# Designs tried in a protein design chat: VH-VL binders against Uncharacterized protein B0403.3. Part 5

Target 1, 247 residues: Uncharacterized protein B0403.3, of Caenorhabditis elegans (q11077)
Amino acid sequence: RRHFGDEYRINTPACDIVCEGQWKSEFHANFHKIYDTEYFEIPLDTAIVKNRANLKMFCSSTIQKYSCLRNECKIQRTPWSAEKHICVGHFDNFDRNINCLSLTDKYVQRECSNVCNSIKIEISQAEIDRMAEMDFSRQEKSEFVEQNKHCNVIACYQLCHEYIISKVCIDSAVAARSVVKSYYDSYLEREYTELNKDDQDELYSSFCRRVTPGQDENEFTANMTRYNNLTLDRMKNDIRSVFSILD

## First folded at step 24 (VH-VL; from z3 with light chain S31T)

Design i6
Fold by OpenDDE, last read:
Structure i6 (fold): chain C 247 residues (1-247), chain A 121 residues (1-121), chain B 107 residues (1-107)
Amino acid sequence: as target 1 above (247 residues)
Amino acid sequence: EVQLVESGGGLVQPGGSLRLSCAASGFTFSSYWMNWVRQAPGKGLEWVSYISSTGEYIYYADSVKGRFTISRDNAKNSLSLQMNSLRDEDTAVYYCAREGSWGEPDYFDYWGQGTTVTVSS
Amino acid sequence: DIQMTQSPSSVSASVGDRVTITCRASQGIRTWLAWYQQKPGKAPKFLIYAASSLQSGVPSRFSGSGSGTDFTLTISSLQPEDFATYYCQQTNSFPWTFGGGTKVEIK
């Protein structure tokens, strides 16, 4: 499991901090977990997808948070977040597919985590050469590597989650796949958006671009399709392998 | 429309060799794992081999391991099966079959029409 | 290897009949089973995945059920175009293996 939560940078720090604090407090009260240390956005947290009641409880608190931001802080627009995506943007979709998500969660938390936390992550020589050519600083190189790692982990969970949904869910496989796909896609889009806002989109690796909707894997480094396909093949192979073991 | 067209089948003597080909169209060939499945006359289906989208991962059934070689050319949208040391029991219709893409299930969603291989003295 | 056993090998039925085909695995394969339809002289066609009833382009009269070792394909009301041989395939472990097939014939 990975936690890549970013704090929201909102215009009214005092008010938004209060809203966030209340949300985290309610989260703790409801789930007996500390959000900052025990809640994970990737993959979907068991606390949320365990059952319909948990989903509703989580989203009730989340809706209150955003109501607070809107009504008390007068913040009309907030950046994308996992909880916002689930509870504000796509609650009905998650609710309709909660049985499938609940059913597959054990596989996601076990098999998918085993694979995705152990995947081989590499940077292509072409990209290494590019970073050298562009005179990337040590910090920039580090950021590039970390971002690429992040993308690989997210992509792995996405593939694994979609895979197990397809193999396990009886009545809602197609719909549930769409739900989780949109979640992971949006997550990656946020990652890109954050870098792009800082004019650091060059730190977004070819693979990151490949798995992020709307991006071109060959924008900065040419002929990366095969390399990225190799990465995806590796993931698929590892996913197959882990699920080939009978319980 | 997804299409898979096998070719290269024929009559061959035991111990002989044959190369099958499968021409793919109607989809991004390089994004899919591909398989060969065969069917002996009047018999059921037998999985033979698969190859990953890039060719990095390859597996064979024990019955053909060491004798058959699967390969692909993504630039030509082509899948191949080199069959050496052919035996009578290799007589079958050979089908090219597509798996799902990354994140998709492990069943064969599309099949070619098949090409017939007959091994006989 | 996982052995897949289908029963019956052949069944005679009439249009409108309910037809049930069984597939048994030599060991547990969860719900990871696919069904194929093959008409004479034609290639197999993917029909349905046992773990999912939502298959695009497949008539609703086809349904799959089962888990563990026992699986069933049901045709609720046999149509003229359904006369064919049906195969199950386990997708749990390599090598992929198929059942022996069930031929649905005209009575």
Scores: ipSAE 0.920, ipTM 0.958, lowest interface PAE 0.4, mean pLDDT 94
Fold by OpenDDE, fold request of step 26:
Structure i6 (fold): chain C 247 residues (1-247), chain A 121 residues (1-121), chain B 107 residues (1-107)
Amino acid sequence: as target 1 above (247 residues)
Amino acid sequence: EVQLVESGGGLVQPGGSLRLSCAASGFTFSSYWMNWVRQAPGKGLEWVSYISSTGEYIYYADSVKGRFTISRDNAKNSLSLQMNSLRDEDTAVYYCAREGSWGEPDYFDYWGQGTTVTVSS
Amino acid sequence: DIQMTQSPSSVSASVGDRVTITCRASQGIRTWLAWYQQKPGKAPKFLIYAASSLQSGVPSRFSGSGSGTDFTLTISSLQPEDFATYYCQQTNSFPWTFGGGTKVEIK
C-alpha cells in the first residue's frame, strides 16, 4: 500500500490549523495512527471501512473539523478531500454499504494491493515525443511520469475494488460499487483540479485523462484510446489472475 | 440495443476449415472482452475462447487450442473465429458472447443467436 | 478444470410449481456462479449472478443461493415462459465451465 499526494493546506488564518490539528489528534486517539504518515486515501483505509463503528468514529471527528472551519474560522467553502467526500458528502451511502465495504476490505488490502503495487506502468511513445516537442524540462517529465503512475495505481484500485464488490456483495453490489466508484472518480477529479490550478494541465497524461471524469484522453495526444484500453486490459487481466488462484 | 449476430456456419468435412464472424452493434465494442461458446446438438454449453478488448489477451479451451484462432476488428465491430483441422466433435452451434467491461463481473450478459457448424464426411 | 454438475437433468412441472435446480462444483468457487436460461432454438440468456435476487430485468420468482460447492436456482412459482433449459457457469477460474443443464418441461 502506497501513500500518495500532499496534504492540502488551507491558506487561511491560523484558525484552520487549529481545526486540522484537533482533527488529527482525535484521529490518533481513536485509531492509534498518525494521519499524515499512516492513513492512506487509496485505497479506502481499513480504519474507515472496517466496521460501522469505525466509520462513525471517523466521520464524527471529521464533521467536527468542518464545523470548526465553518463556525470558528468562518470558512464556508473547502476543497474536496477524501474525508469530506466520505463523511460530509456521502456518509449515508457509505453507511448503507458499510457491510459490503468491510467484507471486501481484506481483498482490497491484500489482493488488490498486490496487483496494483506491481502493475506495469508505461508511457506511450507518442506522449514521450510530445514531451520532447513541447520541450519539457527534466522536472516536468518526472512529474508527468509520477502523475501517470499515480493515476494508474488509483485506476487499478478502482477496478479491483469494483470487481471484488461485484463478485462478493451480491444484492448490495450495485450500490456499493457506485459508492466506491464515485470516491475514486472524485479523487481523480481532485488530482486534475489541483494540477490545473497550477497551470500544469499538460502534465496530466492521456491515461490520467481517460480515467478522470470529464476529461478527454485525446486532448493533447491523438489516438490514445487503444493504448489506454490496453492498459485497462492489463489491469483486468492481472486482477483476474490474482483472484483466480485463490481457493 | 445490444446486438450480436453470428455468421459463417456450414457443413465441412473433417480436417477442413471454417471462419465464423460475429457482428456487434448497440455498444462500444472496443471496450468489451468477447467470447465464443459452443453447444453440440442436444448437449450443454462449452466455453471455447475469449479475447480482450485490444486483442492482447487471448485464451482457448484445451479442446480447440492450436486449431482455432480468435480475432477481432474493433474498427468494424467484428469478432472472428478461424477454425482449422475441424473434427466431428466440433459440430455445434457457436455463439459469440459479451462479458462485462473493465471492473465488471465475468458472466456473459449478451449472446448472439448462434451459427451452426456441422463437421461430417 | 472445475467440473460443474447439475441436477436433475430434467424436471417435469406445472405452472405455479416451485422448481429447484442444483449445481455442484468439483471444488470451491466461492459465490462466483452465473445462471442462464435457454429456450429451444434460442440463444442462452443471462439470468442471475451468484445469490442475487435483485437483478434488473429478472422476475422476482427467480432466486439463486449457495456458496462454496453447492448452488441452487429456485423458481418460486413456475410460469409458462419459464419452461426452458437452465445452465450454471462458474466464474472462479479458467477455463470457464458450465453445468450439463436442467430441462424444465411441462408436466
Scores: ipSAE 0.920, ipTM 0.959, lowest interface PAE 0.4, mean pLDDT 94
Fold by ESMFold2, fold request of step 26:
Structure i6 (fold): chain C 247 residues (1-247), chain A 121 residues (1-121), chain B 107 residues (1-107)
Amino acid sequence: as target 1 above (247 residues)
Amino acid sequence: EVQLVESGGGLVQPGGSLRLSCAASGFTFSSYWMNWVRQAPGKGLEWVSYISSTGEYIYYADSVKGRFTISRDNAKNSLSLQMNSLRDEDTAVYYCAREGSWGEPDYFDYWGQGTTVTVSS
Amino acid sequence: DIQMTQSPSSVSASVGDRVTITCRASQGIRTWLAWYQQKPGKAPKFLIYAASSLQSGVPSRFSGSGSGTDFTLTISSLQPEDFATYYCQQTNSFPWTFGGGTKVEIK
């Protein structure tokens, strides 16, 4: 009656997967959204900053996740993440500016998404020439193009959100713009760090470098300042145009 | 210290032309959109035109469209307004005004002292 | 074009008085309105954005309010340096347009 060889023990989840799973389950319970498919780091998530209650609810569960990682998994150092940035590193700044972020929520969801998902994204002739000169593989060209597109979308959302903050926020628009800028700056720094870690630094486009703190837009392709200014002018023009429609 | 200095104003007859200039210093001129705003004697302010940082995006008020041309030379940190087919109603003080950069508000945070254009027979 | 109508055209007041200036838009402009102060012979100075937010360095005696079509600038206790003409500007739609101005002058 007793068979030890035929019965398999199931694998238990790794400790960090349990901490993460609990956090994602709380996200679903609190926001009625599935984290893996309905939370987006770009733009800065509107459900989380919709009001102070949502911010505190999200950050309460986020702090519990990082406490779980530290105390139960003995993981003391974690890479940058959007939730850690908001809840652990910069909570006071988000909390102080939550009324402004809440006021801008509908504009980010509608006007900013409309313009930023429709922007014209181009790669300069100088960078096309450089990719040919360096004999980029098909995969390297694809990664360069996709990363450049990603940086353009991030920059567009940042500029659009800062623009609308300046138009509708009553209290301390300067501080609120700084909160938004800090979020997108840190996101871009993570994007650069991942490429640099893999020795793929040259796949980070001139425009990506322009919008990433501490980077030189001319590092790999010289004389890019005017081209990048033109890209930013196009974004500002498109952003102002979408907000010139009277509701 | 941001500084904008207009020049080129003067007396001109109807149908004549003038070119206004604005010299910029104390900031990275090539990063800012620039505007001309005018003020007729005893009247309020009227926005005239803007030009984007690179010069590719330009807009004019209907009252001057087809007659005025805005331009910039980023190498010389200068903004220009070519004014043709001038009319009596173009008589005004013309101000050069800076608006915010790409992520900044579109209010006019710095203005020059102005240059006077008088269109009279 | 959006017409901006300021009233009154002029107001006479004494130092220490409370002054209220109104600005009305011909269409809804949300809160997308700026206020400028201009002294005689000088360029305008930026005062208020987003209808009610004070620019850095602007004294707290200045306040703005309103949304949609009706906006107000208030100076709670006039100082000698506040005698000037005040302009509103909509930044909702191009072309941007200014109100006709309200001159605050010594009574």
Scores: ipSAE 0.647, ipTM 0.837, lowest interface PAE 1.9, mean pLDDT 88
Fold by ESMFold2, fold request of step 26:
Structure i6 (fold): chain C 247 residues (1-247), chain A 121 residues (1-121), chain B 107 residues (1-107)
Amino acid sequence: as target 1 above (247 residues)
Amino acid sequence: EVQLVESGGGLVQPGGSLRLSCAASGFTFSSYWMNWVRQAPGKGLEWVSYISSTGEYIYYADSVKGRFTISRDNAKNSLSLQMNSLRDEDTAVYYCAREGSWGEPDYFDYWGQGTTVTVSS
Amino acid sequence: DIQMTQSPSSVSASVGDRVTITCRASQGIRTWLAWYQQKPGKAPKFLIYAASSLQSGVPSRFSGSGSGTDFTLTISSLQPEDFATYYCQQTNSFPWTFGGGTKVEIK
């Protein structure tokens, strides 16, 4: 899902593999986790937000990775990634809010994951009709469904994390919610950008557009606001319900 | 600029019915969950009911369940409370209250001025 | 239902006094508690969320604290506009319930 520039990777693929490999090895040594199988960009990983020391350790190795890419591989432009967002673009925001992010992490990893991995996800009848009208292939229908599911899960984690921040964090709640929102917004923007590169933006569902900054939920299927509000209502309902039960 | 204006209160006999309305303006009504909260004379606040932004999720306090029906008309920016089988203990000022949108806190940030319901003894 | 008990039911105080209002829940509600202010003939006004976080525009003389079952609202130096009834509300589980109120009156 993350790629360095195609042209440059063709020219020096071994160099960026070394930079990436060193970074993954440091991740394993520092956090006792295998990056490829035990780290996920969604939700924000416990290893990163557990405390300020972990954030600084993760970002120290991440800065070294991007220095390696720049200096050794001559790669100046890279796609968005979670580690780049946190450590290169927004470290100060994460550092200022680390106490709130740390405090809420246990709820994100358990209650939010419970809700967001079990939410009911459907494709609107209007979108089903549109796909038939546009004669979508079987592959295109499958990609639409999977992308829509992915956007729903991301939105659920964002809403759930913002919810628990508002319930437990002091005087930094507005800032902490903004940090979380920015992270998931940027992730969704990357998802859209990847589809748009191949002129496949019609595969980006109305709900995906609703939750992605700068997109119009009615771009390809008109009058979707009520349907998308229903989806968001279901998420809010499910999120409130999971925090009302005993663990 | 958020405004909530309740109406439809009045005098009613026990066993009677009454329909309250709340007119909303100054915000995107269809994006917010709405609540009714009541206050009996000389008493504190009691939460009555909520309705989700689309009307699909509804919850009632046990004291009113089965007798009251909350609804909304998003085209008219209107919230309603149909109250049936009214009892003396339903006498109160009824407030329309807004809670936060989907990613916002679920406390009541804006309230109307209330409408008075009196159930005669 | 979670019962919310406020004390005292009323307090007489002068401008400049420090006032502390107590709210007690019948079971643990974490920090999931709000405070509201209500002046006579008016609707309640939202003051504090998450037990201790001030809503935007609320003067810093208001503060909240507590977790679990015991919570307090403190007004560090009463002003003329602070004479009102104050309510706590739990949002831990439905039905959401309010305390009985504490009326702050001029002495």
Scores: ipSAE 0.701, ipTM 0.856, lowest interface PAE 1.4, mean pLDDT 88

